# Ledger of designs, part 31: VH-VL binders against Rho GTPase-activating protein gacHH (gacHH)

Target 1, 179 residues: Rho GTPase-activating protein gacHH (gacHH), of Dictyostelium discoideum (Social amoeba) (q86l99r1233to1411)
Amino acid sequence: SNKESLPFRRDVIEKVINHLRENSLDTEGIFRLSGNMESVRGIVKSFAHGEPNLSFEVHNISNALKHYLRSLDPPLIPYEFFLMLLDARKNEDAETIRNIFWKIPSDNRVVLTLLVDLMVKISENSNVNKMNSKNLSIVFGPTILKPRTPTLDRMALMTETQLQCGIIQTFIEDFHYIF
Short names: E, the ipSAE of ESMFold2; O, the ipSAE of OpenDDE; V2, 0.75 times the mean of E and O plus 0.25 times the DockQ between their complexes.

## First folded at step 21 (VH-VL; framework fv_umesolerbart)

Design s01 (from r01 with light chain N34H; at its last look DockQ between E and O 0.77; V2 from the best seeds 0.82)
Fold by ESMFold2, look of step 21:
Structure s01 (fold): chain C 179 residues (1-179), chain A 117 residues (1-117), chain B 107 residues (1-107)
Amino acid sequence: as target 1 above (179 residues)
Amino acid sequence: EVQLVESGGDLVQPGGSLRLSCAASGFTFSTYWMHWVRQAPGKGLEWVSFISDDSSVIYYADSVKDRFTISRDNAKKSLYLQMTSLRAEDTAVYYCARDKWDAFDIWGQGTLVTVSS
Amino acid sequence: EIVMTQSPATLSVSPGERATLSCRASQSVKSDLHWYQQKPGQAPRRLIYDASTRATGIPARFSGSGSGTEFTLTISSLQSEDFAIYYCQQWYDWPPTFGGGTKVEIK
């Protein structure tokens, strides 16, 4: 596929996350259920233009945010932090994960903090919305944490993906310690 | 009617290979997370593998992770399990199952894999 | 991984009597605990999800309770069609795991 990356627009992402914080905490399957594909594509285009159009059903907006974050290059967590975060997760070392987080550039840290705080709020209401930290980690693991050069080894890719999901799960479960 | 139908189970010798298929109908397959679960004759249920709706997250039970490959084709509404280096302990009925909020709400009828000389 | 332990392994019960099946998790799964019924030669059928919510079409005589590590499935007046194997299952965390099953059979 010949995809172009989308620009990182901190202010757009902040507006979208704040909208979801106000409108999604009671929504069953938020970030997991599909939106209307045509609507989602239009919303993503509005993000890229710097004027997010949020006059849509909430599943369309959550899917647009997910797609937008997947299209960032470099990803929300810059490439140079990938291997050190995976290693820290492999060792179950939340202190090192915290130390690495605070080395991430400040614009990325602000957005990541808002995004993970939203995930914490969603997971605290999982009896209603059905999205606990494990479910959210499946959605966001490969989306915001990516290697610069993907491995071709099937077993290594599987292990890498498990660690990516584990890092997101750690962010949610240890939010107040890490962030 | 929401339905899952497995196929491809057969009698194979140890070390052999087999590809299982699961055909979905009556629901929007591409939006669901899917699993394989197996049951050896006279034994309990054992989870085998997971694949997310877009295939971006894949997990295997430790007992199969070096030998089995899960995949899906959302256009064909199909789930697959490629099995290689089969062993006697892989003898089981294999079910595909639809994930619904961490439970398995729809199961196929299963397909029998027998690994024997 | 989270180990699910079911007891008893076999429960012999007369029709019309109450059956009580136990499931214990090795660590808390909060309320993310699910129950299945499996009749001979058939696929499992979901009975209860989220510890206590009956799946669509499941008779009111089936009820689930518990949270954390201790869970119970109760059949309040056992019918002839209820003789089956019952499994509990969690996917609060990786990997999904099942209990060993409780076979409910006619005395």
Scores: ipSAE 0.786, ipTM 0.902, lowest interface PAE 1.0, mean pLDDT 92
Fold by OpenDDE, look of step 21:
Structure s01 (fold): chain C 179 residues (1-179), chain A 117 residues (1-117), chain B 107 residues (1-107)
Amino acid sequence: as target 1 above (179 residues)
Amino acid sequence: EVQLVESGGDLVQPGGSLRLSCAASGFTFSTYWMHWVRQAPGKGLEWVSFISDDSSVIYYADSVKDRFTISRDNAKKSLYLQMTSLRAEDTAVYYCARDKWDAFDIWGQGTLVTVSS
Amino acid sequence: EIVMTQSPATLSVSPGERATLSCRASQSVKSDLHWYQQKPGQAPRRLIYDASTRATGIPARFSGSGSGTEFTLTISSLQSEDFAIYYCQQWYDWPPTFGGGTKVEIK
């Protein structure tokens, strides 16, 4: 990404996730529908300063979280785990994915666990909010799991992205096994 | 009025290439996921390809993988399908469809692609 | 992939009669099941989404029901314009898949 990275703030992310857990489970298109860009930028800025502004509508907050996570460098899932996870996904190896997850640094694991837990709760209410595990994986796949050096091959990139999404989907659908 | 209009369908020989276009109007194209769906003559509907709003995620049916390329230009409100190495079994009416909560709520009129010697 | 099976393949019904169409999924799709109508020479049209919600402009005689693996489209009183092919579709999981369709024809 050509965008400037924001600092990783576990405490802020936890507060935001908790807020969304309480206020967004029945929100149609949560994390998918766009918010007001000006509001989203302001909220993201508040994250970076360590005091999340949660007074906005949930689409703005969820989009802010998404954009914030996307801007992290390294990503929420550190680069060293990227290829290992993709390989495990190719082989449909949930056990390996689980083992890799538990090697992730503790702060990242905690946040990832909270985030995926939120996704699970959202997906369980997909009849209302329209965000099943597949849709959530599309939103978060390339957001939290990225390569250190993106491939320039278009076809390889597409395959890679599908695997990214697949891993997130596995996190959601096999949450209790992995986390 | 919300509308999708496909174009580019033609008669081509096996192994040939063809590019389909879909022009969107009447809605904010850039915020919607889009699909291609095809229908062989006298047959049912078959999903072909998916592209997310910002093109960050793309999927293909196994039957067209590595031969077809989906793309979009949000500024032009256009969806595209580049088809290569066409086969007789690719003969179909191709529809572009707007995704709304995993359903296809808007369809184009379709464009016919015929692959024949 | 999730296989969608529609039955019957052809349904002969008289005008004014009730038509019942079935759609079965090989695994649960929860309520991510949608119905489309297609008339000859036309593009498909969405009828029902999320198993039971009528799309805008769709007459009240059309209704959808079911969840998980078993779904039903009902036309309470068949009208002349309702003779068409009906498809069910899921995108609960990759790839999106359609049923084979049910042709509703006049008896």
Scores: ipSAE 0.913, ipTM 0.950, lowest interface PAE 0.5, mean pLDDT 96
ESMFold2 (binder alone), look of step 21: mean pLDDT 93; pTM 0.945
ESMFold2, look of step 22: ipSAE 0.756; ipTM 0.891
ESMFold2 (binder alone), look of step 22: mean pLDDT 93; pTM 0.942
OpenDDE, look of step 22: ipSAE 0.911; ipTM 0.949

Design s02 (from r01 with heavy chain K100Y; at its last look DockQ between E and O 0.87; V2 from the best seeds 0.78)
Fold by OpenDDE, look of step 21:
Structure s02 (fold): chain C 179 residues (1-179), chain A 117 residues (1-117), chain B 107 residues (1-107)
Amino acid sequence: as target 1 above (179 residues)
Amino acid sequence: EVQLVESGGDLVQPGGSLRLSCAASGFTFSTYWMHWVRQAPGKGLEWVSFISDDSSVIYYADSVKDRFTISRDNAKKSLYLQMTSLRAEDTAVYYCARDYWDAFDIWGQGTLVTVSS
Amino acid sequence: EIVMTQSPATLSVSPGERATLSCRASQSVKSDLNWYQQKPGQAPRRLIYDASTRATGIPARFSGSGSGTEFTLTISSLQSEDFAIYYCQQWYDWPPTFGGGTKVEIK
């Protein structure tokens, strides 16, 4: 990605997630529907400065969080865990995924746990918000789990993306086992 | 009016290739997930492929994986399906469909692909 | 994959009568279940989404119910234009899958 990376701010992310937990569980298309791009950019900027602006409607805030997470380098799930997770997903090995998760640095684990917890809560209310585990995994798969060096092979990239999404889906569906 | 129009269906020999197109109009194409669904003559519906709004996520049915390629051009409001190594069992009417909250709310009229020697 | 099973394969109903179509999922799909109508020579048309929400423009005589693994499409009073094939479809998980369809025909 040619986008500039933003600093990882655990405190900001936690505040944003808490806000979304309280205000977005019944929001149709949360994290999927687009917000106002100008507003989203401003909110992301506020994240980077350590003072999240949460005065906007939840689509703008959720999109800002998504964009912010996408811009992290390293990603929320550090690069060293990427291949291990993909291999575990290929083998449908939830135990290995769990073991890998607990090797992730503590700040990242805390944020990841909060984020996936939010996804679980959202998915449980999918009859209202239309965001089940599958849909959430599509949104967050390539957002928080990335390779250090992207593949140039088209087919490999597609498979990789599916595995990324699959891992996120596993996080959501097996949350209590993994986290 | 919201509309999807498929094109490109033809008669091809086994092992051949074909590219289908779907032209969208009447809605903001770039914000929607899209699908291909096919229906063999006298048979039921079968999902073929999925592509997200920004093409970041793509899925295929096992039956077409590694042979078909889904793509989109949001500027042209077009969806595509490149088919290779076609088989007789690929014979079907192919529909493009718009995703609306895990449902296919808009369908094209379909384009017929016939694979026969 | 989640297997969708529809019953009966063919349903013979007289005009004005109630039609009840069943759809079963091999595992829970919660409410991520849709119903489509297809007439000969036409593309499918969405009738119901999210198990029970009637799509825009769909007559009130069509209703969907159920959750988890058991779903029902009901046509309260069958009209002449309702004779068609009806498909249920889940997209709770990959891949999206359709039932085999129920043909509603004139008794």
Scores: ipSAE 0.867, ipTM 0.936, lowest interface PAE 0.6, mean pLDDT 95
Fold by ESMFold2, look of step 21:
Structure s02 (fold): chain C 179 residues (1-179), chain A 117 residues (1-117), chain B 107 residues (1-107)
Amino acid sequence: as target 1 above (179 residues)
Amino acid sequence: EVQLVESGGDLVQPGGSLRLSCAASGFTFSTYWMHWVRQAPGKGLEWVSFISDDSSVIYYADSVKDRFTISRDNAKKSLYLQMTSLRAEDTAVYYCARDYWDAFDIWGQGTLVTVSS
Amino acid sequence: EIVMTQSPATLSVSPGERATLSCRASQSVKSDLNWYQQKPGQAPRRLIYDASTRATGIPARFSGSGSGTEFTLTISSLQSEDFAIYYCQQWYDWPPTFGGGTKVEIK
């Protein structure tokens, strides 16, 4: 275990996503704007203990979800799927991306489906909230899809990051085909 | 009050290197996504590179991605562009720009890079 | 990448008259279309964002319209300071791209 890692709690993540679905679709800059960091840290701790405290301004909740997901080890998309998803994205192969998604463990798949559905709903209202699929992919690409050991090669790192964001953008734009 | 100031433009030979800097003031630099945009003399605007607020996402135009490196130092409120293997077609005024909902709401005054033998 | 095509390349207009500038995207960018003004020797200045929203401090004579693939910038009564080059720009998808510009000059 790592002091930086937090336990995966499907039930907590579902409650947080449902709260955001009800409260964030009209919120400008949701997931991109910072919250109050003292509040955010407290909320993240409440997630880790299984007691999500959602009585905060919505930017604090969205920021806390982002930081919680970033702190998961293994990440929401387990490490063994990283290279195969990147290869499928490089080949622009949505069918293979769909096949890989359905091999992800069931608890992770449910959470990922809920999270991407939230992103779809946010992006459909981007005229109001300013967060289209490209913006959301920048926020969530490195957060939920990452390698076990990051490369030290600058060119490889940039290529990996572009593909990570591209996979999230594909999830959002092709949601009904993939999920 | 909100300001971006570029520096480091110079005359260099083909194959040379330069490091551009952009100093930010009057806003919370660490929370903004940032870009480099260039303009060749007498030509239009060309996007060059992007960096997210925490540097976790970086993108380059195809014409520069094996030669340029964008970076930022949030403590120093500074954005950088390290350019290597410079070519004549890289001759341009280079602007740093702040992202505001997919638009560039604050631009620096620009710094001129000339690549000539 | 999304190609932005501006027309005309040059527009000759007398002071006090109406100018209409066109921008066409090669695929839909919905309303994620921005307009900039650039005067000689200066950095670009944001005029319009989200297709139709004027930036702070931009005079009411500037207006933007359109959605999808076809967009228009209108200057309802040209002032002497409005003779400049105007660019449209999108970042609906990677990479951000600009149109080639429309130079508005005195007739």
Scores: ipSAE 0.634, ipTM 0.858, lowest interface PAE 1.7, mean pLDDT 91
ESMFold2 (binder alone), look of step 21: mean pLDDT 93; pTM 0.945

Design s03 (from r01 with heavy chain S52T; at its last look DockQ between E and O 0.82; V2 from the best seeds 0.82)
Fold by ESMFold2, look of step 21:
Structure s03 (fold): chain C 179 residues (1-179), chain A 117 residues (1-117), chain B 107 residues (1-107)
Amino acid sequence: as target 1 above (179 residues)
Amino acid sequence: EVQLVESGGDLVQPGGSLRLSCAASGFTFSTYWMHWVRQAPGKGLEWVSFITDDSSVIYYADSVKDRFTISRDNAKKSLYLQMTSLRAEDTAVYYCARDKWDAFDIWGQGTLVTVSS
Amino acid sequence: EIVMTQSPATLSVSPGERATLSCRASQSVKSDLNWYQQKPGQAPRRLIYDASTRATGIPARFSGSGSGTEFTLTISSLQSEDFAIYYCQQWYDWPPTFGGGTKVEIK
């Protein structure tokens, strides 16, 4: 819901992910439960300015990361990879998904690797935190993989969303093969 | 206390349309993922549709995905199911259900949809 | 999609006796298996989640076990209020699916 796009800051995202790796693996509902929206907005602004403020309860930090990633333009996975990844997922072609991942710009690949590695670690502790690979894919699918021009067609939107979630789930479940 | 109340079930002819509503109370509706589940008379439970808290992810059972539309209005604490091209096999009690960690911890009492000529 | 098969379809049991209900998944669902009780004219009620964890307020006579593809709901000493239909359900992967139900009735 922020109308203005935010700059991609690799160093900020790395700091935030590392903070979450230290503080979130046992947190019930991490990335799914809400934070305080006033706090979240302030934290997102600190990310955009290059000075991440991590002195908040962990749900506020995780929500801020989601919001920040959602607000990137271009998105974390650049627009030109959208259709290729969806097609590869539709064909259940993990090898092609891996090949496309390695064509993504280097800074984006590093951030995506750190983000998916965090999701893998969260999912390995899902008995405690309640967030398995399916749950995480629902949260992150439309967040980091987006079309340049969203369709208004209901059936196309449904199909795209299912494939977006499927790609993230593949990243998590096949992490060691793809990354 | 925590409650889900479905409404809008009716008798309709095949090919007809109907909109179901689910009113939530006693909890913060806007933070929960929600489902529709149906049960044909004398039959078992069948999952119908799913929507996230922010509506960013929506899924349907294959049997309904080209005819039903799930939506929500968090300000009104309401979940909806728009049904079109109704068939006899859509005759069922329709429940809304709250998702809690991949299980359905709160159910409404259901609303009956009857599709008959 | 993952098919859930419950057996038996109907289980006749005397009050005070043990009931054992089976649920089989067509693929592993690990421990992501839930059980519901449904009495006539009522909505389902969650009994067990995560294969073996009792929901709040569920009597200790209900227990769940199993993992992977084979799951069991056990009622250790049937009470009059336990005569109902029981459903298993998974959401390990899309879509969520239910078993066909086991009706527990008085012998």
Scores: ipSAE 0.733, ipTM 0.885, lowest interface PAE 1.2, mean pLDDT 92
Fold by OpenDDE, look of step 21:
Structure s03 (fold): chain C 179 residues (1-179), chain A 117 residues (1-117), chain B 107 residues (1-107)
Amino acid sequence: as target 1 above (179 residues)
Amino acid sequence: EVQLVESGGDLVQPGGSLRLSCAASGFTFSTYWMHWVRQAPGKGLEWVSFITDDSSVIYYADSVKDRFTISRDNAKKSLYLQMTSLRAEDTAVYYCARDKWDAFDIWGQGTLVTVSS
Amino acid sequence: EIVMTQSPATLSVSPGERATLSCRASQSVKSDLNWYQQKPGQAPRRLIYDASTRATGIPARFSGSGSGTEFTLTISSLQSEDFAIYYCQQWYDWPPTFGGGTKVEIK
């Protein structure tokens, strides 16, 4: 990507996740429906400056978090774990996924744990918010788990993306086992 | 009026290729996930493929994986299905469908693809 | 994949009578279950989503119930235009899957 990366701010992410945990669990299409792009850009800038602006409605905030996470370099899940996780997913090996997770740097693990916990809570209320584990995994798969060098093969890319989503889905559905 | 209109269905020989199109109107196409669903003559419905609003995530049924390619042009409000290595069992009416909260709330009229020697 | 099983395959009902259609999932799909109606020569039409929510424009005589693995579509008083094939569909997990359909025909 040619986009500029934003600094990783654990404290900001935690505040945003806590806010969404309290205010978005019953929001239809949370993280999926788009917000106002101008508002989202402004909120993302506030994240980068260390003081999250949480005065907006939850779609704008959730989209800002999504965009912010997407802009991280390295990703929330560092590059060195990408292939290992994909391989584990191919083999439907939850134990290996768990082991890999606990090798992730501590700040990243904490944030990832909070984020997936939020996803779990959202998915538990999917009858209202329409965001089950599958839908959340579609949204966050390519957002927080990326290769250092993207593949140029179209078919390989599609398979890779599906595995990315699958890993996130595993995080959500096997949360208590993995985290 | 919200509408989906498929086109491109034709008679083709086994091993042939065909590209289907779906034109959307009456709604903000670029914000919706989309699907292809097919129905063989006299049979039930079978999901074929999925694509997100920004094309970041794509899924295929095992029966069409590596042979079919789903794509979209949001500027043209169009969904596409490129089919290759067609087989007799691919014979079906192909529907494009709009996804709304894991339900297909809008369907096109369908376009018939016949694969026969 | 999650297998959706509909019963009966064919349901013969007289106009004005109650029709009850069943859909079973091989594993829980929670409430991520939809019902569609398809008339001859037409595309499917969404009737019910989220197991029990009636789609816009759908008559009140149509109702959906159930959760987990057992679902029911009920037509309280069958009208002439209701003779069609009805499909249930889940997208709780990949891939989206349909039931085999129930044909509601006139007795």
Scores: ipSAE 0.904, ipTM 0.947, lowest interface PAE 0.5, mean pLDDT 96
ESMFold2 (binder alone), look of step 21: mean pLDDT 93; pTM 0.942

Design s04 (from r01 with heavy chain D53E; at its last look DockQ between E and O 0.75; V2 from the best seeds 0.78)
Fold by ESMFold2, look of step 21:
Structure s04 (fold): chain C 179 residues (1-179), chain A 117 residues (1-117), chain B 107 residues (1-107)
Amino acid sequence: as target 1 above (179 residues)
Amino acid sequence: EVQLVESGGDLVQPGGSLRLSCAASGFTFSTYWMHWVRQAPGKGLEWVSFISEDSSVIYYADSVKDRFTISRDNAKKSLYLQMTSLRAEDTAVYYCARDKWDAFDIWGQGTLVTVSS
Amino acid sequence: EIVMTQSPATLSVSPGERATLSCRASQSVKSDLNWYQQKPGQAPRRLIYDASTRATGIPARFSGSGSGTEFTLTISSLQSEDFAIYYCQQWYDWPPTFGGGTKVEIK
């Protein structure tokens, strides 16, 4: 019923992140501005085939990475870590967040490290690219950290979304402690 | 000619409801984060609510979060604020604002909500 | 939440003179500080973003400076259209917050 689910492909994600590290740090609004939707769809298809096509303008590549990460099932941070990470963030417990990160499967940890390192590098150049840690958390919070069972309660959903964004902010701002 | 136009402000009694609309034109609405900001008569500016470009991230000021609902329709280039359980302290001019790099670069002219018996 | 404190509340200045407006954040907002001008009966207008970057169409007499917790808006030679209320605003972290405003009026 949901044909948007895509498998986790570590090598694909690594290639895309490394491309963006080399080509996006000075790009205004990276991950925030839209790309050409036809190009983005084609690039996502190339990711799913395991042969990423990166011969596109950088906003198309960044949007394709966002879409790919949103379509992963299980998500980049597997479902079983969702509630424990949110609880640790609610308690402002960066040590517990770090401990949970180390329990994530190794392939996912490598990709998370590369992705968050990219976000750190983007945020360090935010005077040029306009994307600080809070802005990146809005983009990536609900993208890579998802509940197994979505709540129907509006207030609970809002609280979960705030905590999802907060975890990404913590990853970026405390990168060297957590990773 | 980038423009935001609010509508739907009215006089209501305490406990009442209103739906505010904000029509956008002259820019690609679907790529921008949007806010509501209000200003009580003779008072300063107060942020009310935020919605991301695809509605995946939504935040409210603590004073309104159980009573107001922000939404958007990107096909209609429109932003909305559904207000319920209105109180006298909700009396204000309500602005919609476009977010650009953590600042509000485009504002509407505002719509007045008055909550009075 | 980050509290923004503006001073003075009212600043009386003669036309042609320099106005200096202060904004202090309760914790560091780095350079994520914005300034707005609001005239009576009008919506706010963005003047400065990222602490010191003048928005398009804003006259050169407006300048912003500062980082961390202390910020300044300077109007180097006040014109008749500059008598208004000025607000600082941050969105370094949730929620976005405004200062209480500084009213710049004719001395």
Scores: ipSAE 0.703, ipTM 0.881, lowest interface PAE 1.4, mean pLDDT 91
Fold by OpenDDE, look of step 21:
Structure s04 (fold): chain C 179 residues (1-179), chain A 117 residues (1-117), chain B 107 residues (1-107)
Amino acid sequence: as target 1 above (179 residues)
Amino acid sequence: EVQLVESGGDLVQPGGSLRLSCAASGFTFSTYWMHWVRQAPGKGLEWVSFISEDSSVIYYADSVKDRFTISRDNAKKSLYLQMTSLRAEDTAVYYCARDKWDAFDIWGQGTLVTVSS
Amino acid sequence: EIVMTQSPATLSVSPGERATLSCRASQSVKSDLNWYQQKPGQAPRRLIYDASTRATGIPARFSGSGSGTEFTLTISSLQSEDFAIYYCQQWYDWPPTFGGGTKVEIK
């Protein structure tokens, strides 16, 4: 990506996740429906400056979090774990995925745990918010798990993306086992 | 009026290629996930492919994987399905469908693809 | 994949009578279950989504119920225009899958 990366701010992410946990579990299409782009940009800037602006409606905040996470370099899940996770997913190896997760740096693990916990809570209320584990995995797969060097092969890219989503889905569905 | 209109269905020989198009109107196409669904003559419905709003996520049914390619042009409000290495079992009416909360709430009229020697 | 099984394959009902269609999932799909109606020569039409929510424009005689693995579509009083094939569909997990359909025909 040619976009500028934003600094990783654990404290900000935790505040945002806590806010969404309290205010978005019954929100239809949370993380999927778009917010106001101008508002989202402003909120993302507030994240980068260390003081999250949480005065907006939850679609704007959730989209801001999504965009913020997407802009991280390295990603929330560091690059060195990308291929290992994809390989584990190909083999439907939840144990290996678990082992890999616990090798992730502590700050990243904490944030990832909080984020996936939020996803679990959202998915449990999917009858209301319409965001089951599959839908959440589509949203977050390519957002937090990325290769250092993107593949140029279209077919490989598609397979890779499916595995990215699959890993996130595994995180959600096997949360208590992995985390 | 919300509408999807498929086109491109034709008679082709086995091993041939065909590109289907779906034109959307009456709604903000760029915000919706889209699907292709097909129906063989006298048979039931079969999901074929999925594409997210920004094309970042794509899925295929195992039956068409590595042969079909789904794509979209949000500026043109169009969905596409490039089919290659076509087989007799690919003969079907192909529908484009709009995804709304994991339901296909809008369907096109369908376009017939016939694969026969 | 999640296998969707519909029963009966064919249901013969007289106009004005109640029709009950069943759909079973091989594993839980929670409430991510939809019903579609298809008439001859037409595209499918969404009837019910989220297992029990009637789509806009769908008559009140259509209702959906169930959760997990067992679902039911009910037509309280069958009208002449209701003779068609009905499909259930899940997208709780990949891939989206349809039932085999139930043909509702006139007795």
Scores: ipSAE 0.878, ipTM 0.939, lowest interface PAE 0.6, mean pLDDT 95
ESMFold2 (binder alone), look of step 21: mean pLDDT 93; pTM 0.945

